# Designs tried in a protein design chat: VHH binders against q9p7j3. Part 55

Target 1, 174 residues: q9p7j3
Amino acid sequence: MILPLFPETQVHVFVYENVSNCAAIHEQLISQNPIYDYAFLDAATILYKKQVYSAIIRALEDRRDEQMKTKTIHSEVILSLSPKTEISSAFRQFSMTKKSKNIVVVKIDSKLTEEEEFERLDKLVEGNRVEFSDEELQKLIDFKVLKKNYKLDPSTLENPLASILSSIALRGYS

## First folded at step 4 (VHH)

Design j40 (framework vhh_5c3l_4)
Fold by ESMFold2-Fast, scan of step 4:
Structure j40 (fold): chain B 174 residues (1-174), chain A 120 residues (1-120)
Amino acid sequence: as target 1 above (174 residues)
Amino acid sequence: QVQLQESGGGLVQPGGSLRLSCAASGFTFDDYAMSWVRQAPGKGLEVVSDISWSGGRTTYADSVKGRFTISRDNAKNTLYLQMNSLKPEDTAVYYCAKHSEYGFPTRDLRGPGTQVTVSS
């Protein structure tokens, strides 16, 4: 995808359901294995494509402005999903865990072609790739997790998009 | 190979101040976000403050906002925590930690800790 404010930045987003090797992937992430330099998100936390894109745009803005809190752009994407800017809390809220079953994977500034990223990632993730669409994401979301992460009340839960996007755009602003 | 050594803890009266320091070695200090983490008696680990690799961004737990200030000196490979208006609730072992991002800092990613006791 091409982002209007970052036209030279290549962005790829992949969705996997029924992933059987999340524990193995998590171990590689903890060990900081560079071949796993992606943002690995728990699909239980993602309801809309716009939610992911908003976090990506915010992370790219922070990189442009030399205000990244984390060392990698992918970690900054995970942080940018959170309404709070504390890194450990953001990762607990949004990153995949060893118990995750469905994941969203973001790659920014790939050193590989798109086809090579598809082939490589399919070898790292033991699951079924599905379309990155609002329809597919709605099948994987956990509304209890979403409500807790964005502190949504029952009155906004049926139409939370504006609240989620506002939280991402205004995170850390007091 | 990550080596972190805290100093500056001690006994202080409520309302007092302490400045903690952490000397880092064994990794490229300015490539990593750093944290101050504490463990109060009988409680779990709490992240009290984070600082970005460059020092340009900081965050604080609600319990310490306005009282604590995190900073770093990348030329000296040193992390600091200025603690003002200390309360008995701040009594804990304080650890500096290299951010793991995908988990809480394990012992190999944090220092041995420095005890802070706030009492009269």
Scores: ipSAE 0.025, ipTM 0.390, lowest interface PAE 5.5, mean pLDDT 85

Design j41 (framework vhh_8emy_2)
Fold by ESMFold2-Fast, scan of step 4:
Structure j41 (fold): chain B 174 residues (1-174), chain A 120 residues (1-120)
Amino acid sequence: as target 1 above (174 residues)
Amino acid sequence: QVQLQESGGGLVQPGSSLRLSCAASGFTFDDYAMHWVRQAPGKGPEWVSDISWSGGRTNYATSVKGRFSISRDNPSKTLYLQMNSLRPEDSAVYYCATHSKYGFPTRDLRGQGTQVTVSS
């Protein structure tokens, strides 16, 4: 995808359901294997395509402005999903875990096409790939997790999009 | 292989200052954001402060903002916490911690800890 404010930046987003090897992937991410340089998100935390794109835009803005809190653009995407400025809580809230079943994977600055990245990820992820769409994401979300991560009250939980996007865009101003 | 060693704690009176240090080894220190976390007896861990890989961004818990200052010296691989105007409620074991540069916790996230006791 091409972002209006970052037209030269290549962005690919992939969704996998029923992943059986999350523990193995997690070990590779802890060991910092450079083959796994992607943002590996727990799909239980992602409700909308716009949520992911808002976090990507914030991370790219922080990179442009030399204000990244983390060393890699992919970890900055994970951080940017959080409404709080606390680094450790953001990773705990949004990153894939050993027990994750469904994941969202983000790649920025790839020199590969979307199809070529799919071929690489399909070798790393043992699961069923699905379309990156609001419809598919809504099948994988955990509303209990979403409510906790964004501190949603019952009134906002029924239509949380604006609240989530505002939290990401205004990160640290609440 | 990742090792974090805290020091600088002690018994001090209210209103005093202490500087905690965390010596890091076994990893490329300047690739990682660093954190201070504390735990008082009978309470869960409380996040205190964090600092970006470069030292350019810092954050503080509301309870310590204006009194504590986090800093790092990447060449010496050392993290610091300057604690001013100490209060009895600051009494806790203080730990330094880190996270993977890919946004995942390492298996050994916390050091051994250093005890801070604020009492007369």
Scores: ipSAE 0.199, ipTM 0.585, lowest interface PAE 4.1, mean pLDDT 85

Design j42 (framework vhh_7n9e_1)
Fold by ESMFold2-Fast, scan of step 4:
Structure j42 (fold): chain B 174 residues (1-174), chain A 120 residues (1-120)
Amino acid sequence: as target 1 above (174 residues)
Amino acid sequence: DVQLVESGGGLVQAGGSLRLSCAASGFTFDDYAMYWGRQAPGKGREWVSDISWSGGRTAYASSVKGRFTISRDNAKNTLYLQMNNLKPEDTALYYCATHSKYGFPTRDLWGQGTQVTVSS
C-alpha cells in the first residue's frame, strides 16, 4: 500500500490464522534470527487496517525525525501501536507470543517483491493466510485485550476506531 | 553469552539518593532499548523507567517521575538510574533488562538485581 505521508515507502501486511508454530517463531525472534526481521503482532490486538497503518505512519514519522525509541523500524511499529510510552509494556501488549493462534506480520522497506515476501513468509509461518481486511481482522480480535490496551469504556465501543487512532497519534502526550 | 550485572543498591534513609549501574556484556548494547524494573517484597514486578537505544528518549512510571533519572553510556555498555528523594515505598530489588531488537521479550536478558532499602 501507498501511505499518503510516505509514498516512497514499501509496506506489506500479511495475516495468518490458525498458526501452529508460534512457539518456534517466538524462539527465532528471541534469538534475533535476521530472516525474521518483521513486526510479528498478535491478531488478538488488531481490529482495523487503519490501526496498523496509523502505527506504521507514526513509526515512519519517528524515523524521519530521528526520534525512534527502538533500533529497528519493525520494533518501532510494535511500540507505536501502544498508547503508553513504555517499550516493555508495548511489546508485551502487541507482540505475538508462543501461545498466539493468529498473527499480523508487517514488512517495511522490503528489497523483495510482494510475491517473494509471501513465499518467504509461507515457509516461516505454518498457518492459513487470509486477506488483510477489516472483515477478517474482526474474526480474530479479542475485545477484552483491545479494551485493556486502549483503555476503552462502553461509550467509546460504539466507534472504537477514532479512539484507537487518537491514542496511537498522541502516544505519550494525551 | 549475554550478561547484565546490577550494582549500587544499599540502605539509605528517606530523602536520600542512590545511583544504580547495570553493566552489559555479550551483545551490541547500543542496538537495544533498556529498562529498569523493581520488585518489592511480596509484590509483583513493576516497570520503573526505560530509555531508547540512543539515550534520546526516556519514560518513567508515575510513582518515580521527577525523582529518578535514567541514562546510558553506550561507549561503556552501562545503564544508570539516578534515584533522588527516596521514599520507603521505593524499597525493592532493582533489575535492568532488555528485549530482542525485533521487539520481543527475552527471559535470559534479565539481571540478578541490586537491593535498595529505604528506611523511614
Scores: ipSAE 0.302, ipTM 0.684, lowest interface PAE 3.6, mean pLDDT 86

Design j43 (framework vhh_6qgx_2)
Fold by ESMFold2-Fast, scan of step 4:
Structure j43 (fold): chain B 174 residues (1-174), chain A 120 residues (1-120)
Amino acid sequence: as target 1 above (174 residues)
Amino acid sequence: QVQLVESGGGLVQAGGSLRLSCAASGFTFDDYAMAWFRRAPGKEREFVADISWSGGRTFYTDSVKGRFTISRDHAKNTVSLQMNSLRPEDTAVYYCATHSKYGFPTRDLWGQGTRVTVSA
């Protein structure tokens, strides 16, 4: 997808279900292996495509304005999903864990086409690719995790999109 | 591997000040954001403050905003927390933490830490 506010920036988003090697991927991310330079998100935390795109836009705005809190655009995407700019809390809330089963993977500024990134990621991720769509995301979400991460009350949980997007847009300004 | 060593804790009276330091080794310090956390007995870990890799951005939890200042020294590979106007509720073990440049913690936040005790 091409973002209207950042037309020069290539963005690819991939969804994998039933991933069996999350522990191995996590070790590579801790070891800072450069072939794993992606945002690896736990799909249990993502309900909408707009949620992911809002975090990407916010990260790109912070990069443009020279206000990134983290060194890479991919870690900035993870931070940008959080309602507050607490780096450690954001990573604990949204990043893939050793025990994750379904993941969302974001690549920004790829030197490769989407097809080439799929070929690369399919070698790194032992799981089944599914479409990046609201329908597929809603099969993988954990509403208890979503409620906790965005501090949603029961009434907001019935239709959380606007609350989630507002939280992402207003992060760190309170 | 990554090593973070906290120091500077101690016993101080309410209204006093302490400066905590975290010495970093085993990684490229300038590529990582740094944070301070604390944990009082019987409580869960609480975020205190963080500082971006460049030092240009900081964030504080509301209870310490205006009283605590986080800073980093790239030449010395240290991050510091200047704590002013200390209150008894600031009593805790304080931990520093970092994250890999790809968005994952590179240190166990339940390590040794440095103890701060504020008397009434």
Scores: ipSAE 0.040, ipTM 0.509, lowest interface PAE 6.2, mean pLDDT 84

Design j44 (framework vhh_5c3l_4)
Fold by ESMFold2-Fast, scan of step 4:
Structure j44 (fold): chain B 174 residues (1-174), chain A 122 residues (1-122)
Amino acid sequence: as target 1 above (174 residues)
Amino acid sequence: QVQLQESGGGLVQPGGSLRLSCAASGFTFDDYAMSWVRQAPGKGLEVVSDISWSGGRTTYADSVKGRFTISRDNAKNTLYLQMNSLKPEDTAVYYCAAGWDSYLPTGEYDSRGPGTQVTVSS
């Protein structure tokens, strides 16, 4: 995928449903195994492709501006999904857990092609790959989780996309 | 094995100050963001403050902003929390926790110390 603001940056996004080994993956992430250097997100928290792209762009902007709060661009993507919470809350709200069933996996600055990354991930993830599309994401979202994470009230729910994107773009100010 | 040990808690009067310390061992301290979290009697865990791996970025809960300061000394593997203008509502057990980029298993922090009691009362 090509991001207009970062055209030289390689970005790959993968979606897996019915993952049976999330607990094993989670143990590898806690142990900081470098083979697992990806952003592993719980698909219950992601409604739109643009939500993921917005977080990636925010993370890349923070890296460009030397304002990253984390050591890796992938951790920064997870953080960038949660603009109105403390840093520690972002991982609890958006990252994959041992109980996750559906996940979104982001790779930035890959030296591999998308096909090669898929082959690598196929060895790590025991689940079914589906297309990274709004249609597929809408099958996996948990609206209660989404509303809680972005503090959406009933009056703003006619178009949650605009509210989510503005929340992600918030730079810790107003 | 991750080891975290808090100290510095105690009994203080409203308006007083305390400085908490957390000694870390068994992991590469410089590779983790760190947090102070607290739990008042009968309540859930509240994240009080976060600090990045380098100390260059900090965040605070609205309830403590302007009164508490988090800092770290990576050469000494130690995390600090300076608490000023203490209120009765700050009464809680305070825990040092390895941070947000470690993919913690649950909504609570499994990689935390045994805690240090802070009591603010007259």
Scores: ipSAE 0.015, ipTM 0.265, lowest interface PAE 6.9, mean pLDDT 82

Design j45 (framework vhh_5c3l_4)
Fold by ESMFold2-Fast, scan of step 4:
Structure j45 (fold): chain B 174 residues (1-174), chain A 122 residues (1-122)
Amino acid sequence: as target 1 above (174 residues)
Amino acid sequence: QVQLQESGGGLVQPGGSLRLSCAASGFTFSSYAMSWVRQAPGKGLEVVSDISWSGGRTTYADSVKGRFTISRDNAKNTLYLQMNSLKPEDTAVYYCAAGWDSYLPTGEYDSRGPGTQVTVSS
């Protein structure tokens, strides 16, 4: 996908449901195996495509402005999903864990096509790939997790998009 | 395997200062973000401060902003926390923790040191 403010940056987003090997993936992520250089998110935390794109845009802005707080652009995506700038909180709130079942995987600056990344990820992830769409994400979200992560009132849970996007855009400023 | 050892805690009067140190080994210290976390008596864990792998970016909990400063010396594999204007509410065990910009578990003892006690009272 092409982002309006970053047209030269290649971005791929993948969604997997019913993943059976999250513990094995998590082990590779802890060891910083370069084969796993992606952002691995728990799908329980993602409600909209725009939520993921907003975090990607914020991470790319931080890289452009030499303001990254984390070691990699993929870690910066995870941080950028959080309404706070605290790195540890962002990873606890949004990253996949050994207990995750559904995941969202982000790749930035890929040298591979989307199809080639699918072939690569399908070897790493033991689960069912689904379309990266609001419809599929809404089947995987945990509204209790979403409410906690973005501090949403019950009234905003009916239509949380604007609140979520504002939280991502205004992190560290509000 | 991560090994972390905190030092520098102690008894201090309100308004005083302490400098905590954390000696790291068993991993490539310069490749990981580091955090200071604390646990007050009868309370849960609170992340006090984060620092990026290079030291170029830091964050602080609202409770300590303007009073505490996190820093690191990658050549010495050491993390620091300078604590100024200490308050009784800062009384806690302070832990050094590794890998906050990675998927490293924050609740595991292997990702934290044994802690150093800070007591702010007369």
Scores: ipSAE 0.055, ipTM 0.436, lowest interface PAE 4.3, mean pLDDT 84

Design j46 (framework vhh_5c3l_4)
Fold by ESMFold2-Fast, scan of step 4:
Parts: C-alpha cells; structure tokens; sequence
Structure j46 (fold): chain B 174 residues (1-174), chain A 122 residues (1-122)
C-alpha cells in the first residue's frame, strides 16, 4: 500500500486469525529478534482499516519531524494507536500478548513485495490469513477492550470511528 | 511497585566522561530489558541505549554509538551508562526505564525513574 501523504513509504498490513503460536512469537518480540521487526497488534483492539492507517500516518509524521518517542517506526505505530503518550500503557493496550488469538501485523519500509512479506510471515505465524478489511476486523474486535482503550461511552460506541480517529490525531505529548 | 533511581549526572566539559547509575527495586530486575532514555531541552524523548535481561544483547542510537556503553549488574540490581567523548548536544535529562517500549508487561505507570541532569558546556 502507498499512503498519499507518504508516497515513498511501503506499507503492508496482514491479518491472521486462530493463531496458535502467540506465546512463541511474544518470546521473540521481548528478546527484540530483528527477524520480528513488525508491529504485532492484538486484533481485539482494531475495528477499522482507518484506525491502523491513522496510527501509521502519525508514526510517519513523528519520524519526519524527528519526534519519535520509541526505538523503531513499528513501536511508534503501537504508541500512535493510544490516546495518550504513555509508551508502556500503549503496549499493554494494543500489542499482541502470549494469550492473543488473532493478530494484525504492520510492516513499514519493506523492500519486499506484499507476497514476499506474506511468505516470510507465514513461516513465523501459525494461523489463517484473512483479508485486511473492515468486515474481517469486525469479526475479531472485542468491544469491551475497544471501549476501555478509547474511553468510549455507550452513545459513542454505536458509531466510534470519529472518536477513535480524533484520539489518535490529537493525543498529547509527555 | 517498580522503582528506579538514577544518579551520576552533572556538569562536564566537551570531550569529558560521566558514568550514570540506576538502582532498581520492586521487581525482578534480572528478567527485564532495561533502557536509558533522554530528553533534551525543548525536544521529545529519545531512547539512547537498551540491554537485554542477561546483558548479552545491546543497542545504541546512532547519535551515541561508539561513545556510550550500557551495562548491568543483576546481582546488585543496577544499570549503568558509561558516557565518553561528551558533546553539547548530549545535554539532557537521562532516565532509566524498565520494559518501557517493548512487549514485556509493565506496571500501572511508565516504568522509568525521575531522571538525572547531564549538562555538557564549556
């Protein structure tokens, strides 16, 4: 995918359901194995494609402006999903855990094609590939988690898109 | 419950050296990735270095690579940053952080200390 505001930046997003090896992946992530340099998100936290794109755009803006708060562009995507700039909280709220079952994986600055990245990820992730679409994401979301992460009330929860996007765009800096 | 206390900051001339220490308590120090993070006046936070739980893996920001060395003593629950060939642009508050920007579970708040000021000037 090519973002209009960052046309030189290659972005790939993958969705896996029924992942059986999340504990093994999590071990590699906490050891910072460079083979796993992706943003690994819990699909329970993601409702819309626009939610992921907004976080990617914010992370790329922070990198452009030399304002990144985390070590890598992929960790900056995880931070950018959070309504506040508390790095440890963002990872607890949005990142994959050993108990995750469905995941969203983001790769930025890949020099590989989407097919080549998928082949690489298919060796790392033991699960079923599904389309990165609002329809598929809606099957994997946990609305209790979404409500907690974005502090949504019942009226907002009926149509949360604008609230989520404004939270990502307007998050404060510590 | 995570408590981190930095020390060793101060005023130093360009080209000088400082060693920062971080005393950790309230958690199993030997099980956590540890980082040094800094914030220069008017700028955001920058991760300058991190070290794996056993000390076998380290990384450094390009701005400090070859000048700074991170190390740890798990028996003493202490993290160190040796800073050599200091430059005016290294002037910042330096923070010790535990599991701060990783997939490792952390506590209720950002797991970092109150910071120690490093000023590099003539």
Amino acid sequence: as target 1 above (174 residues)
Amino acid sequence: QVQLQESGGGLVQPGGSLRLSCAASGFTFSSYYMSWVRQAPGKGLEVVSDISSGGGSTTYADSVKGRFTISRDNAKNTLYLQMNSLKPEDTAVYYCAAGWDSYLPTGEYDSRGPGTQVTVSS
Scores: ipSAE 0.038, ipTM 0.393, lowest interface PAE 4.7, mean pLDDT 83

Design j47 (framework vhh_5c3l_4)
Fold by ESMFold2-Fast, scan of step 4:
Structure j47 (fold): chain B 174 residues (1-174), chain A 122 residues (1-122)
Amino acid sequence: as target 1 above (174 residues)
Amino acid sequence: QVQLQESGGGLVQPGGSLRLSCAASGFTFSSYWMSWVRQAPGKGLEVVSDISSGGGSTTYADSVKGRFTISRDNAKNTLYLQMNSLKPEDTAVYYCAAGWDSYLPTGEYDSRGPGTQVTVSS
């Protein structure tokens, strides 16, 4: 995908459901195996495509402005999903864990095509690829997790998109 | 269970030096990026320095660059921070962390040790 504000930056986003090897992937991520240089997110935390794109845009803006708080653009995406500025909190809230079942995988600055990245990831992820769409994400979201991560009250939860995007752009500030 | 234990903190006069150590157990230390993080009274957490799993890459916060040196001994599962030319502004609790931008489960296994207090005053 091509982002209007960063047209030279290649972005790929993949969604996998019913992943059986999350524990094995998690071990590779902990050891920082360079083959796994992606942002691995728990799909229970992602409701909209725009949520992911907003975090990517924020991360790319921070990289452009030399204000990244993490070591890689992929970890900056994970941080950027959080309304807080605490790195460990963001990873706890949004990243894949060994207990995850459905995941969203983000690749930035790929030298491979979307299909080539898919072929690579299909060898690493033991699950079913589904379309990156709001419809598919709605099947995988955990609304209790979403409410907790973004501190949503009942009135906000009825239409959470604007609140989520505002939290990402402003990191929870008005 | 990831276990990290810092030592070497204490009271030191401005311009002095301290060496912090972090003993790691419960995980494959040599496979992890390691960080030193600090928290001054009434302030947020600051990542001071980090080091790659093999020791070939290091980074430093602008506030400590040129004064602090991070190193590791993978055979001894130990992380070090050599602190020179200490300033009152360096007064903080110093924590050892197993990669602050890692996928470690901080809720079950704290990726940070309990910390060691460094106080720089006369």
Scores: ipSAE 0.045, ipTM 0.383, lowest interface PAE 4.1, mean pLDDT 83

Design j48 (framework vhh_5c3l_4)
Fold by ESMFold2-Fast, scan of step 4:
Structure j48 (fold): chain B 174 residues (1-174), chain A 122 residues (1-122)
Amino acid sequence: as target 1 above (174 residues)
Amino acid sequence: QVQLQESGGGLVQPGGSLRLSCAASGFTFSSYAMSWVRQAPGKGLEVVSDISSGGGETTYADSVKGRFTISRDNAKNTLYLQMNSLKPEDTAVYYCAAGWDSYLPTGEYDSRGPGTQVTVSS
């Protein structure tokens, strides 16, 4: 995928349901194994494609402006999903855990084609790949988690998109 | 219980050097990526450098690249930061941290030590 403001940056997003090896993946992520250099998100936290794209765009803007708060572009994506600038809080809220069942995986600056990333990632993740679409994401979301992470009122839960995107887009919210 | 204890801070002149150490206990040190983070007076936390569990991969903030070197000794459960060509802008409390910018479900301050003060002054 090519982003309008970042045409030289390759971005790939993958969605897996019914993943059986999250504990093994998590161990590799803690040890910073370079084979696992992706952003691994819990699908329970992601409702829309635009939510993921907005976080990617913010992370790329922070990298362009030399304002990254984390050590990698992939950890910056995880931070950028959070309405706060607290790194450990963002990881607790959005990242994959040993107990995750469905995951969203983001790759930025791939040295591989999308097809090659599919092949590689399918070997690392023991689950069913599904389309990165609002329809598929809405099957995997946990609305209680979403409400807590973005502090949504009951009225905004019926159409939370604008509130979520505003939370992600705000730079340096006080 | 993760326990981290920094040492080696002090007062140095611009252009000087310091070597910070972090003694780790309460977890399998060799299985965790480690970081050095700092906080200058009135500023937020800045990740200075990190190192993979085996020591093969390192990163540095642009502000310290070429001047600082992170390393670890897994046999001694110790993390190091060699700081060369120190500048007044490097004045901060330096913390070692495990899981601060990672997939560990830790609280904001749960996996860092009490810190060691570095002051660079003429």
Scores: ipSAE 0.101, ipTM 0.486, lowest interface PAE 3.4, mean pLDDT 83

Design j49 (framework vhh_5c3l_4)
Fold by ESMFold2-Fast, scan of step 4:
Structure j49 (fold): chain B 174 residues (1-174), chain A 122 residues (1-122)
Amino acid sequence: as target 1 above (174 residues)
Amino acid sequence: QVQLQESGGGLVQPGGSLRLSCAASGFTFSSYAMSWVRQAPGKGLEVVSDISSGGGDTTYADSVKGRFTISRDNAKNTLYLQMNSLKPEDTAVYYCAAGWDSYLPTGEYDSRGPGTQVTVSS
């Protein structure tokens, strides 16, 4: 995807369902293996493409303005999904865990094409790749997790998009 | 419950050195990546350095690369930060953190200690 405010930035987003090796991936992430330099998200936390893009845009704005709170652009994406400024809370809420079944993977500043990243990730992730679309994400979301992460009230939960995007855009201002 | 206690801060002149220590308890220290994070007066938090659970991989912020060295002693449950060639802009409260911006669980809290003040001034 080409972002209008960041047209020179390469962005790729991948979705995998029924992943069987999340524990092994998690160990590589803890050891900071550079092959795994991506943002690995639990798909249970992602309902819309716009949710992911809003977090990416916020992370890129923070990098442009020299205001990143985390050590990498990929960890900044994870932070940017959270309505709060607490970094460890954002990782607990949104990142992949050893028990994850479905994941969303974000790559920023790739030197590879989307197809080359697919070939690389398909070797690392033991699961079924699906399209990054609202339709596919809606099959993987956990609404209980979504409600908890964004503190949605019962009326907002029926149409949460505006509330989620507002939370991402206004992080740290309330 | 993670318990982290920093020490070693103080007043030092520009060009001087300080060594910070962090005593960890309440968790399996050797299983967690650790970080040093600082907050200068009027500024946000900055991740200074991190170290993998086994100590084999380290990273540094560009502002401190070549001057600071992070290390750990898993037998003593202790994290260290050796700070050389200190500059006035290094003045900050320094915090020890477990899993600060990583995939490691931190429990029900932001897992950092109360901090130790470093002041670089004459």
Scores: ipSAE 0.110, ipTM 0.523, lowest interface PAE 3.5, mean pLDDT 83

Design j5 (framework vhh_5c3l_4)
Fold by ESMFold2-Fast, scan of step 4:
Structure j5 (fold): chain B 174 residues (1-174), chain A 120 residues (1-120)
Amino acid sequence: as target 1 above (174 residues)
Amino acid sequence: QVQLQESGGGLVQPGGSLRLSCAASGFTFDDYAMSWVRQAPGKGLEVVSDISWSGGRTTYADSVKGRFTISRDNAKNTLYLQMNSLKPEDTAVYYCATHSTYGFPTRDLRGPGTQVTVSS
């Protein structure tokens, strides 16, 4: 994917369902294994492709402006999904856990093609790869989790996209 | 593995001050953002404050903003929480936590805690 404001930045997003080895992946992430340098998100928290892209754009803007709160661009993507600037809450809200079943994986600044990243990730993730599309994401979302994370009321639940994108874009800024 | 050890808790009167410390080992301290998290009697876990890996950015819960200051000394692998104008509602066990990409609070990423009691 090519982002209009960051045309030289390589971005790949992958979706896996029915992942059986989330506990093992989590251990590798805690141990800082560089092979696992990706943003691993719980798919229960992601409803739209635009939600992920908005968080990526925000993280890239913070990196450009030397305003990153976390050390890695992938951690900054996870933080950028949250409407709050509180790091621990953002990771609790959006990151993959040992108990996760479906995950969204983001890679930024890859030196590999999308096909090569698929081959690499398929060796790390024991699950079924599905298309990164709004249709597939809607099958994996937990609306109770989404409502809590973005503080959605009944009037915005009918079309939450604009509210979610505004929360990401205006996070920490009035 | 991540090892975090809090100290500096105790009994203090309302309006008093305490300084908490957290000694970190087993990971590259200056690569990670850090948090102070507390649990009051009969309540869930509350994130009190976060600090970026460099110390350049901090955030605070509304309940403590203006009274508490988080800081870090990366050369000493130590996190601090300066608590001023303490209130009875600040009574809690205070935990030092390192964030990872994978959700707080987990036991693997949190210290054993230090008790703070604010009472006359």
Scores: ipSAE 0.011, ipTM 0.329, lowest interface PAE 9.0, mean pLDDT 84

Design j50 (framework vhh_5c3l_4)
Fold by ESMFold2-Fast, scan of step 4:
Structure j50 (fold): chain B 174 residues (1-174), chain A 122 residues (1-122)
Amino acid sequence: as target 1 above (174 residues)
Amino acid sequence: QVQLQESGGGLVQPGGSLRLSCAASGFTFSSYAMSWVRQAPGKGLEVVSDISSGGGYTTYADSVKGRFTISRDNAKNTLYLQMNSLKPEDTAVYYCAAGWDSYLPTGEYDSRGPGTQVTVSS
């Protein structure tokens, strides 16, 4: 996808279900293996494509404005999903863990095509690729996790998109 | 293996000060953002303060902002927390944790002992 405000930035988003090697991937992420330079999210936390794109746009804006709070653009995407100002809470809330089963993977500034990144990721991730679509994400979401992460009220929960996007856009404003 | 050893806790009167230290080993300390987290009796973990790998960016929980200062010395592989104007509500075990901007979960950090106990009581 080409983002209107960042047309030179290559962005690829991948979704995997029934991943059997999350513990092994997590170990590589902790060791900061550069082969794993992606944002690895728990799909239980992602309901909409627009949620992911909004976090990517926020991260790219923070990089453009020299206001990144984390060391990489990929960790900045994870931070940008969180409505909270505490950076440590973002990784606890949104990143994949050893216990994750379904994941969303974001790559920014790839020198590879989407298909080439799929080939590379398919060697790292032992799971089934699915389309990055609202329909597929809705099969993987955990609504209790979503409600907790975004502090959703009963009235907001029936149509949470606008609230989620506002939370991402307005994070850090007191 | 990531190893973190906290020190500097103790008993102090309300309004007093303490400086906590965390000695880090087993990893490249200067490459990781660090946090101080605390756990009061019967409560969950609270992130008190975060500091970036180079020390240029810091954050504080609202409960401690203006009273606590986080800092680090990358040459000594040491993290510090200067605690001023201490309140009874600050009574907790204090732990240091690595990688708030990484996939290392707060609850899985390695520590030598139960952290350092801070008790604020008259």
Scores: ipSAE 0.017, ipTM 0.390, lowest interface PAE 5.5, mean pLDDT 82

